Miniprotein binders against b1l550. Designs and how they scored, part 59

Target 1, 279 residues: b1l550
Amino acid sequence: MRLPEELLERARDIHSEAPSHRIKLDRVGSFGLKVPVEFKGFLLLAEADVWVSLPEGRRGVDLSRQVEAIYELSNPPKDPFSLCREAAISLLEKLNYADSSGVSIRFDAPLQDGESLKYYGVEISSIASDEIINKIRVEILGMTACPCTAELIRAYKSSEIAATHTQRSLGILEVSTKAEHPDPDKLASIIERAMSSPLRTYTKRPDEGGLVIRSLSNARLAEDVVREMIHLFLEEFGHLPEDTHILAAVRSMESVHMHDIYAERSFSLDEIRKEISSH

## First folded at step 7 (miniprotein)

Design RC12
Fold by ESMFold2-Fast, scan of step 7:
Structure RC12 (fold): chain B 279 residues (1-279), chain A 116 residues (1-116)
Amino acid sequence: as target 1 above (279 residues)
Amino acid sequence: SKTIFILSTDERTLRELEEVFKKEGFVVITFKDPERFLEYLKRILERGNVDAVVIDASVGEEFAKKVIEIVKKYNPDAKIYLLTTNPDPEFEKRMRELGVEEVFTDPEKLIEAVKK
C-alpha cells in the first residue's frame, strides 16, 4: 500500500540536512543486493554492495539512486567486471556530493571438473575517484598433506612415499590494481597448482586413489603453499603495475587438530621484487 | 595501468576491442549507449585521467564531436582514435581537425596504434 503523494511532498529532505556531528564518512551504501550476472556463459546469482563517500555537512545518502544505478546496468545481465566498473562510475554521476564510489560483487564461479563442475568463490570490487582501482579475491579449496608426519612414517617404514594425514585447505589470492581485474580462473589455477592436489566434485575409486597418491607425493606445509602461490602469481601477473597489492593466504583445516593452521603474506609488486632481488 | 574507454553501438566490435586491450594490460571500460558515455566521461575526466578513447563511427558524427570536445577540454593529453567501416576522406579530415590522433578502417591497425 502506497501512501498519498501529498504526504511525501510535505516531508523534510532528511538527507540534505546537517548531521548531528560534522564528520566525513568513507562508505555509505546499500549492501547485500541480489543481482544476476553473466560469467563465461553462465547466468549466476550474485550479491552486490554499492557505496559512496559522504561529506561532513550532509546527513545522508540517497539510497534509492544507488539501487537504481546498479539495477539499470544489470538488466540484461552482463559480465560482473563491466558491471562493477560501470556501476561505480554511475554512482559518482548520480550522487554529485560524493568524492568516491565503490561496488563489490560476490558469486560462486563454475570451473570445469572432468565431466562435472566445481565452484570457487569470487569477490570483485571497483572503487572510483580520481582514478579507478580494481580488486579481486579468489578462494578455492584444495588438499594438503603433512610432510612432518610423512617423514616420521617414512623413517619408521623405510618407504619412499609415507602415510600421512591429509586435509582440506582454503587458498586465497587477493589483488588490488589500477589495471583490469585479473582473470579469476587463472587465480584459481595458481592456487590449485600450489596445493598438494586439487579437490574433485566427483571421483570413482581409481580416480580417488590417484588424487590421494598425488597429495602424498607432494606433501606441503601451509607456508610452502603460500610461497608457491606467490611464485606462480609473479610468473603469470608480474606485468601488473608496481603498486599492485597482493594478499596470498592459506587456511589448513588440520585433520589431526581441533584448530586450523593459517599462513599469509601481503605485499606490493615493488616490495616483493626488491626482496627477491636482494642477494 | 593505462585506462581506455571504448564506445560502440556494435556489440561485436565492442567485444573484440575489449578482449584485445585487456590482454595488453589496459583497464577497459566499454559503453554501448552514447548518452550514458557522455555523462560518465564528464565525471571521470573531472576527477582523473583517461589515456585513450576509442570511438566507433556507428555512434554518429555529432555525438563523436561532443566526446572529442569534452576529452580535449578536461584531458588534452588523452589520445582519441576513431574506427569506421566507411572510408570518407572529408570525415577523416574533420575529425583530425577536432584533435583525433587518427581515423582507422582496419581494427588491427587501430589496436597497434593505441598500444604504442
Scores: ipSAE 0.000, ipTM 0.231, lowest interface PAE 17.5, mean pLDDT 81

Design RC13
Fold by ESMFold2-Fast, scan of step 7:
Structure RC13 (fold): chain B 279 residues (1-279), chain A 116 residues (1-116)
Amino acid sequence: as target 1 above (279 residues)
Amino acid sequence: SKEIFILSTDERTLRELEEVFKKEGFIVFTFTDPEKFLEELKRILELANVDAVVIDASVGEEFAKKVIEIVKKYNPDAKIYLLTTNPDPEFEKRMRELGVEEVFTDPEKLIEAVKK
């Protein structure tokens, strides 16, 4: 069936040859690998990318060794944080021509929601070189209620008004740090608390009315939500190294417009502390 | 769809009105705490233009007057109705002068007037 092993001795080692052009590549690897992970008592199917840097004098990467590295560490299923860190280190050890390695793992994380579950997006990465950088991105939907303008109030003449004065908004927190990955549930909680109201998988009639009233009485612009997320992040994670980098963002799917509103801020802990303390 | 805000310190009356207006196709917002309602009122009206506001006289005349003034300031097209268990011509006259559409003692007549 398979070709004789003796043929391997006569074949050229294409990967170790000189390339057509002596150009370094930052990321070469296997992308879209399906791996099982254990997260908070759940066995989840995650998607993983693994890569290494490729020096200017080498034509290719041994991709089979990348797959073997993550496969060996994912059987039996392991928590995605340990898997991410251990695989990145293992890749750099196994592929000694590389200056850096990285692993990203993506999955939908379950979150308890009354008698049901809801889900939020998680992407974690570990990048290994002279040091290890851990990155996590959390995305979760919430509800915002935008303040009306004076023009809308003055223009009101009809009893046929929009049924909803709220909209779904996507909150995003991304953290890059030399410390361990932050707890994604805490990041999701920060996002939800910054919103006008969280979203629910299931509501009964009285609870639904309460969520709407809560949202209306806690009206926030996308800009307000981003500032509140940053404030809450500093309360929970201000102890991280000062070179920790954060992205806070909100995309509001405006119910009264054909377009979305987007607001974001990127910063390091050192930068934001100096900005806040300048008053 | 039409939106209606209802304020009453009597939970039974509030629930009965909520059920009827929901059956008539309204989006209904209910409040039992007058102080909380007043604090949230300005923000709510800026975000949600409303067709009608119903105030149960049980909240008291001073508070009802304050609510009427805020509604007229932020949403002048909204119709304000009062529901009372005790007919008082002098009270009704004062409320109408503040911009109340009508004062009712019969919930069924109130419902019919709001539906128009």
Scores: ipSAE 0.000, ipTM 0.086, lowest interface PAE 22.0, mean pLDDT 79

Design RC14
Fold by ESMFold2-Fast, scan of step 7:
Structure RC14 (fold): chain B 279 residues (1-279), chain A 116 residues (1-116)
Amino acid sequence: as target 1 above (279 residues)
Amino acid sequence: SKTIFILSTDERTLRELEEVFKKEGFRIITFTDPEKFLELLKRFLERKNVDAVVIDASVGEEFAKKVIEIVKKYNPDAKIYLLTTNPDPEFEKRMRELGVEEVFTDPEKLIEAVKK
């Protein structure tokens, strides 16, 4: 049942009224929207959040305008990066009382894995004010092998290939920049290359053996993986603006412990370059 | 970094331009819809947050003139470029007289001009 439009002429405009308390809100919006996106030839179902800032003198935001903005821009489906940026800008224009707007889009990205596909997590956002700040977070699983246990076993047996425990490790790269979003496939590649070996959706016995041997021959602490991720990131994305912020992290699901090991580093490009140049 | 607004009815062209500018650290805002492009461009121009505007000549001379007028009114330091698949020396001359920096038929040359 749809109520008559004529009722709007008699109803109070609640959104434009003064609030009970004169407090600014940072994010008010529609969260958990399902939107189609096109990513590298795939049509994917993504989840989006859209929001705007609300000034201290205004009671509410026009939520229907927010939903309209992202849905209009998502038909036909487009790449999630352009959708994210265009929707954030559209929100800021359509809701003139807002100082800032934002859009986040989350999806599982397919990545070619031999003749199959594997998937990694992607979350992107764009925040618009008098400038645009783009953020991307990539999470992908890889394998690590413990160098400490490898060394003990090698000392005990004097073998050419040291035995050690291996485990799945989650690699994380998050980038916040005034430039366009970095390519998530390149971020995922950096994470995988920093690990002892990548993980696969399907392996035949010879390929599986090769990955295990690679991991054992390339044993790395979580701390080693984070440092390598930062090194590889600087090689690939050192051209980004100096005030670009990066988080590099690894969570190792240790196979010999009841707990995980975690290592991280947050930095700006300006900060890390000064640190490295001091050595 | 520089902020560039791009309008083209061809999504493939937009993706190619975006990929190249992304590697250079530029902020690229792309549109396939002329009306939405103009509304958002005006807001950014008022805040002096636009370094270049690229429009596909397929949107028509009348619309191109409207964009040029708005850019010159709110941020005359922003550079305007046209991209076309149908070169026309007289049309190019008219556009340059109105304030267009240059008209390109080759996206690679456009990218080089914007970098400067």
Scores: ipSAE 0.000, ipTM 0.272, lowest interface PAE 13.7, mean pLDDT 82

Design RC15
Fold by ESMFold2-Fast, scan of step 7:
Structure RC15 (fold): chain B 279 residues (1-279), chain A 117 residues (1-117)
Amino acid sequence: as target 1 above (279 residues)
Amino acid sequence: SKTIFILSTDERTLRELEEVFKKNGYRIVFVFTDPEKFLEELKRILERKNVDAVVIDASVGEEFAKKVIEIVKKYNPDAKIYLLTTNPDPEFEKRMRELGVEEVFTDPEKLIEAVKK
């Protein structure tokens, strides 16, 4: 059933009315939309949020226009970066009362892992106003091994290979820039290289032994991993604008504790270069 | 609102252009520092939407400039293509104009005056 369009002439335009309180809202929109995206040859089901700012004098947002904007651009499916940027711009063009718009798209990205696939988390966004800001967050699991316990065991046993506890650690890189979104595969690679070893979806026993030995030979504190991630990031993405903001973080799921260890650093490219140059 | 694309490997140029365009009523500015990503993104956007102007920093080189011009002319022939340079080269400028560049500038403020037209 579809009600007649003539009813629009008789009904109040609720969204255009004055609100009960003249308060600006920063983000009003449609959250949790399912959209198909094409990522590096894969057709994936992503989840999208779309929003706009709402001025203090307007009661509501036209949510139908928001959904139309992203769905028009998602058919046929395209890469999530183009979809994110184009949808943010389209929202701002369609909803002229808004000062800003934004789109966020989340999905699990496939990554080739030998003859199998593994997955890492990706969230990208584009926020449009009188400028466009692109943001990407990559999360991937790796393995860390504790150097403190390794040293203690080595002293106790005087062994050739120090035993220590290992655990899964979640590495996080978040980048906010006025330039194009960084390649998430490169961000994932940076995180994995900073860890004691990467994790695998599948491995045979001899290869598994090799990964364990690699991890033990490359024992790293969460603090070490964050510093290495920053170092590797600067080598790969140091060309981005100086006002680019980065968050590098590690959450280590400690196998010998009931709690996790967390380390992070937020910085702009300008800030970190000045810091490194002063040392 | 107006949409503009900027390709430059120089952050100072990008910052100057963004500020000037913002002050002159452009709502959206796409910024790219990677020429290969720019070409791929430009193709996808222009297949679905027209843009008002494309600005190329001469430092990206003649080969990439040619590819950008070809894509713009194919998908959005009404868009204005501008070249920005800090090192004037009359022979290079002549070749670029023959390919479809509207005008070459050394001053971002003068470039904005031309884009408004």
Scores: ipSAE 0.000, ipTM 0.360, lowest interface PAE 13.4, mean pLDDT 81

Design RC16
Fold by ESMFold2-Fast, scan of step 7:
Structure RC16 (fold): chain B 279 residues (1-279), chain A 116 residues (1-116)
Amino acid sequence: as target 1 above (279 residues)
Amino acid sequence: SKTIFILSTDERTLRELEEVFKKEGFFVITFTDPEEFLERLKELLERKNVDAVVIDASVGEEFAKKVIEIVKKYNPDAKIYLLTTNPDPEFEKRMRELGVEEVFTDPEKLIEAVKK
């Protein structure tokens, strides 16, 4: 049912009215939108949040215009990086009362794993104001093996291959930069290479044995994984602007404990280079 | 971090300039309608300081003059550039007198000048 258009002439423009309290709001928008994206040959259903800042003198945001902005840019589906950046710019242009705008897009990214697929988490954002800041967070599971228990068992049994407990560990790399979003596949690769071994969707018994032996031969603390992730990140992405901010973290789901172990480091490229060069 | 406004009635030229400046990290705002741009210009300048304004001469001298006057009033440090396909030394002289940094006939040279 469509109401008569003549009612628009009599209806108050609630959004443009003065609010009950003259308080600025940092983020007002449409959250949890479903949007199709094209990622490296895959059509994926992503989840998007769009927002703008709201000045103290304006009661509300035109939410329909926000949804229209991202919908127009997402149909037909395009790559999520261009969508994110273009939608943030478009929102700020169309909603001229706003000082800033933002778009976040989340999806599970497929990754080729032999003849099968595995998935890792991606969240990207673009925030537009007097500049554009691009942010990407990648999360992927890998395997870690405890070197402490390995050493203790080696001492007890005098074995060439140390037995130890293994567990799934979640690796996290988050990058905030004025440059383009880093390639999430490269970030996922950095995380997996820093682990004792990657995880797979499907393995046959010989391959599974090889994966286990690899992890046992490459035992690493969560602290070791974070440091290795930083080292590998600098090799691949050290060319980014010096004010680029990175978070590297690992959450190890310890198989011998009721709790997890967590290690992290946040830094700017300028900060970490000075720290490394001092040694 | 630099903001650029681009006004052109030629959508192809507008899209080409937009793509280049976006790749260079500019925040780009584009207009194809000179009247709409003038109506919004004061509000945009209050919202966003602008580093550069590019005006295609196809919008006409009268609209170009109005844009230049408003930009110089509200954001006097902004650099204004004109793009034209018809070189006219008298027109270029008049525009420079109004505060235009440079008039270009070659889009590539304009892009190089703005990037600096």
Scores: ipSAE 0.000, ipTM 0.091, lowest interface PAE 24.8, mean pLDDT 81

Design RC2
Fold by ESMFold2-Fast, scan of step 7:
Structure RC2 (fold): chain B 279 residues (1-279), chain A 116 residues (1-116)
Amino acid sequence: as target 1 above (279 residues)
Amino acid sequence: SKTIFILSTDERTLRELEEVFKKEGFIVFTFRDPERFLELLKRILERGNVDAVVIDASVGEEFAKKVIEIVKKYNPDAKIYLLTTNPDPEFEKRMRELGVEEVFTDPEKLIEAVKK
């Protein structure tokens, strides 16, 4: 049953009323919305969060207006970067009491890998105020091999390729910038190139053997992977604004332990360049 | 789909034009305080195409000129239209010289022109 529209004229406008306590809220919005996006020729189902700031003198946000804004911009499906940025700007303009707005969009991105597809995680956001800040986080699994155990086994066996434990490792690159979102495929490529070897969705036994041997011959600590990711990032994206912030991290799911190994570094481009040039 | 920007300090004009262009299948961005959103306008235009911009004279001539300059810099193929309640041939001539496609006093005629 739908209520008569006449009741809208008689009902209190709850959202515009004074709140019980005059406290500003940083993010108020609709979270977990399902939206279709077009990504590099693929139609994907993404999950979106939309929000605005709420001033201390206003009780609530018009949530229906938020949902309408993103759905209008998502039909027909478009690239998630444009959708994210356009929706954040639209929200700020439509909800004039807000100081800031934001949109985040999460999806699994397909990546061509030989004859198969594999998937990596992408989360993007755009936050609008007096300026627009774009953020992207890429997570992809790869393989690492322990160089310490490899060295011990090689010394014991006197072999060129040492046996060692291998494990899945999760590589993470997160970038926050006033420039447009970096290409996630390039970020994923940086992570995979920093690893001992990439993981594959499908391999035949000879190809699988080769991948394992490559990993063993390219053994790397989590700390080595993070440093290599930073090096490769600077080669590809060193042209971004100096105030661009990056997080590079690796979580190694150690096959010989009940726990994981984790290494990370957060930095701005200005900060890391000064650090590297001082050595 | 086509994208349209609508700039006006008059909420009634903004709401009416937004409703019409949404019904016609446009992606509509409305700006009530365009000076506050001048930097945001630049950011939208830098990364996305805008097909039409409608400027209501209520924003003022000097601010309209700034918007026209930004639109022409980032989206030179975009068509800019002005809406005014006060017909002034000299004002119309000045705006056309800045790159405005046409100045309208009738919202219905403006809507028809934008749809083309």
Scores: ipSAE 0.000, ipTM 0.337, lowest interface PAE 12.6, mean pLDDT 82

Design RC3
Fold by ESMFold2-Fast, scan of step 7:
Structure RC3 (fold): chain B 279 residues (1-279), chain A 116 residues (1-116)
Amino acid sequence: as target 1 above (279 residues)
Amino acid sequence: SKTIFILSTDRRTLRELKEVFKKEGFIVFLYRDPEKALEELKRLLERGNVDAVVIDASVGEEFAKKVIEIVKKYNPDAKIYLLTTNPDPEFEKRMRELGVEEVFTDPEKLIEAVKK
C-alpha cells in the first residue's frame, strides 16, 4: 500500500523540527544494511552502517537519503573500498546539515588456501568531513604454542622431548589513515606470519601433523605475536603518512584456562619510529 | 554541497583554507603529501565529482601538472586554481595552458572565485 502524496504537504516534517534538548549527536544513521560487494573476483553479501553527525538544532536524520546514498552506488556491485569512500562523500552531499558522514562495511574475505578457501574478517570505513579518513580492521585466526609450558616439560626429569599446549589465537590489525585503505590480504599475511603457524580450512593427517610441529617449533606468547606483527607491519607499510594510527592485538583462546589472554599496542607511525630509534 | 580538493605543502595555508571553505558549506579534502594527494584525488574523481581543485605552487610544477592531468581526465568540469606566494609569470602561463582557471596570490580572491 502507498499513501497519497498529498499527505506529504499536510504532515509535519518531524526531522527538521527542533529537538526537546539542543544536544549535538556524533553518529546517527542506518545500521546493519545488507549490500552486495565485489571483492577480488568474489560477489559477497556485506553488512554496512551509514551515518552522519546531527546538529543540536535538528530533531532527526532523513533515513531515506542515507539508504539512497549507499544503494545507488551498490548497483552494480563494486569493490567495498570504493563503495565505502563514495558513499561517505555522497552522504555529505545529500545531507547538507551534517558536519561529517561515515560508512563502515564488514565482510568475510576469501583467501586461497591450497585446494580450498579460508576466510578472514574485514571491516572498512571512510569518514568524511573536511578530509577523508580511511580505516581498515583485519582479523584472522592462527595457532600459537606456549613456550613456558614447553620449557617446563623439557626441564622435567631432563626430558629431551618438548611438548606444550596449542590454541587458536585471533590476530588483529587496524589501520586509520588519510591514504587509501591498505590491502587486506597483506594485513592478513602479516598476522599469519607473526603466529606460531597459520590455520587451514582443509588438512590431511600428514599436513595437520606438519602444522602442529611448525607451531611447537615456533612457540610464541601473545606478547611475542603483537611485537612481530608491528615489526612486519613497519616493513610492509612504513611508507604510509606519519599520522597513520595502528592497533595491533592478539586474543589467545588458552586451551589450559577458562579465560583468554589479550595483548595490544596502539601507535602512530611517528610515535613508533621515535620509540624504536631511542632503543 | 560543493566539494573542494586542496593540495599544499604548507600547513598554515591548509588550515586557513579549511576553516573558510568549511564555514561556506564545502566538503573539504586536504593533502600535504603530493604522492598521497594524487592517489586520493584519482579515487575521488573516479567515484564522484569534485567542484574545485586548489593547488599551492609549493608542491612544484611536476606534481601540479599531474594533478591537472588527473582532473582533466576524470572531471573536466572541475575548476582548477593555483595559489602562489612567489609570482612567476612564465610558470603561471604554463599552468594556465594546462587548464588552470586562474592563478592567485591573495587567498581572499581565491575564496571569492571558488564560491562562484
Scores: ipSAE 0.000, ipTM 0.116, lowest interface PAE 21.4, mean pLDDT 81

Design RC4
Fold by ESMFold2-Fast, scan of step 7:
Structure RC4 (fold): chain B 279 residues (1-279), chain A 116 residues (1-116)
Amino acid sequence: as target 1 above (279 residues)
Amino acid sequence: SKTIFILSTDERTLRELEEVFKKEGFVVFLFTDPEKFLEELKRILERKNVDAVVIDASVGEEFAKKVIEIVKKYNPDAKIYLLTTNPDPEFEKRMRELGVEEVFTDPEKLIEAVKK
């Protein structure tokens, strides 16, 4: 039952009232929205969060305008990067009391793997204020092989070929920049190249054997993978603004332990460039 | 708030312009990739007006022309400015004929013109 519009003139404007406590809120919005997006020719159902800042003197935000902004822009489905940026801009324009707005979109990105498909995780965001900050996080599984156990077995057997344990490792690259979102395929490629070997969706026995041999011949600690990821990132994306912030991390799901090994480094392009050039 | 788009492949130019326009109260959007900018710009301008667009000549004349065409089509009230390191009267004439408000060789003069 739709209530008469005349009631709007008599009802209190709750959202514009003073709150019980005059405290600013950083993010107020609609979280967990399902929105269709187009990515590399695929129609995907992504999960989106939209928000705005709320000033200390205002009790609430107009949530219906937030939902309208993203759904209006998602019909027809478009690429998630444009959707993210356009929605953040639209929110800030529509909600004049807000100092900032943001949109986050999460999905699994398909990646061609021979005649089959594999996938990697993507989370992107755009935060608009007196500038726009674009953030992207890419997560992809790869394989690592332990060089420590390989060397111990080699010493024990006096053999040139050593056995070692292999495990799935999750590589993570997160980039925050004032420039456009980096290409997630390039970030995923950097992560895979830093690993002992990539993972495959489908392998036959000869291909599987080759993948294992590749991993064993390229044994890497989680620490090695993080350093290689940073090196490869600088080669590909060193042109980004110097205040671009990067997180590079690896979580190794150790096959010989009940626990995981984790290594990370966060840095700005300016910071890492100075560090490398100081030696 | 007034919105400004800045397109440049030169990081120094982007940093300098961003800092100044941010201090002047503009909502600043930075673009380093001309192809991505062109694709994104069409969709954004259909829904949101931009007040000013600054194009650094480092992106090349061909891409600058495509940006100008899209901005003029979808947001005809937006003011387009070009920044170049090489003064060239013939280049300036061609750009103004395409609808560019003014071509600058001095970033400080560009900043003064955009603030108006």
Scores: ipSAE 0.000, ipTM 0.438, lowest interface PAE 11.5, mean pLDDT 82

Design RC5
Fold by ESMFold2-Fast, scan of step 7:
Structure RC5 (fold): chain B 279 residues (1-279), chain A 116 residues (1-116)
Amino acid sequence: as target 1 above (279 residues)
Amino acid sequence: SKTIFILSTDERTLRELEEVFKKEGFIVYTFTDPERFLEELKRILEMGNVDAVVIDASVGEEFAKKVIEIVKKYNPDAKIYLLTTNPDPEFEKRMRELGVEEVFTDPEKLIEAVKK
């Protein structure tokens, strides 16, 4: 049933009223929206959050205008980077009481893996104010092997390849920049190259053995992986603006413990260059 | 919001339906090619929900049946509508028996039904 427009015209405009308390809110919006996106030739179902800042003198936001903004721009499906940026700008233009707007889009990105596909996590956002800040977070699983246990077993057995425990590790790269979003496939590649070995969607016994041997021959601490990720990031993306902020992190799901090992570093490009150049 | 898939060989009808449903807050997918329509419909159904499907009756009964079977397999609550320029009561009866919600000759009546 559609309610008569006359009833809506008689109703108070609740959103434009004064609030109970004159407090600014940083993010008010519609979260968990399903939106289709086109990513590198794939049509994917993504999840989006859209929000604006709410000034102290206004009770609520026009949620329907937020949903309209992203859905108008998502049909036909377009690349998630353009959608994110364009929707954030559109929100700020449509909701003139807001000081800032934001859009986040999350999806599982396909990556070619021999004859099959594997998937990694991508979350992008654009936050618009007097400037636009673009963020991207990439998460991908890889394998790590413990060098400490490897060294102990090598000393004990005098083997060419030291036996050690291996585990799945989650690599994380997050980039916040005034430039365009970095290519998530390149970020995923950096993470996998920093690991002891990448993971596969499908392996047979010989291929499985090869991954384990690769991991054992390239044993790395979580701390080693984070440092290598930062090194590889600087080689690939060192051209980004100096105020670009990066988070590099690894969560190792330790096969010999009930708990995980975690290592991270947050930095700006300006900060890390000064640190590395100081001897 | 609601997702709608539309297949028509008439580009003017596609543009009109696309514009109206976008203004109503739908996520709209439009196609002139039946094969591409079926491929993308199946992909989106596997990833999430589709609320409405509109097919031009000119694509034929066998193709319409394939679409009905796929939609009902992945999202049994989805509503399927046919749009035709040639009213055929026997064809309309068969389509409704297969799971089509309604067959329309008037795009405006179809729009009203989908907005529900």
Scores: ipSAE 0.000, ipTM 0.074, lowest interface PAE 26.2, mean pLDDT 81

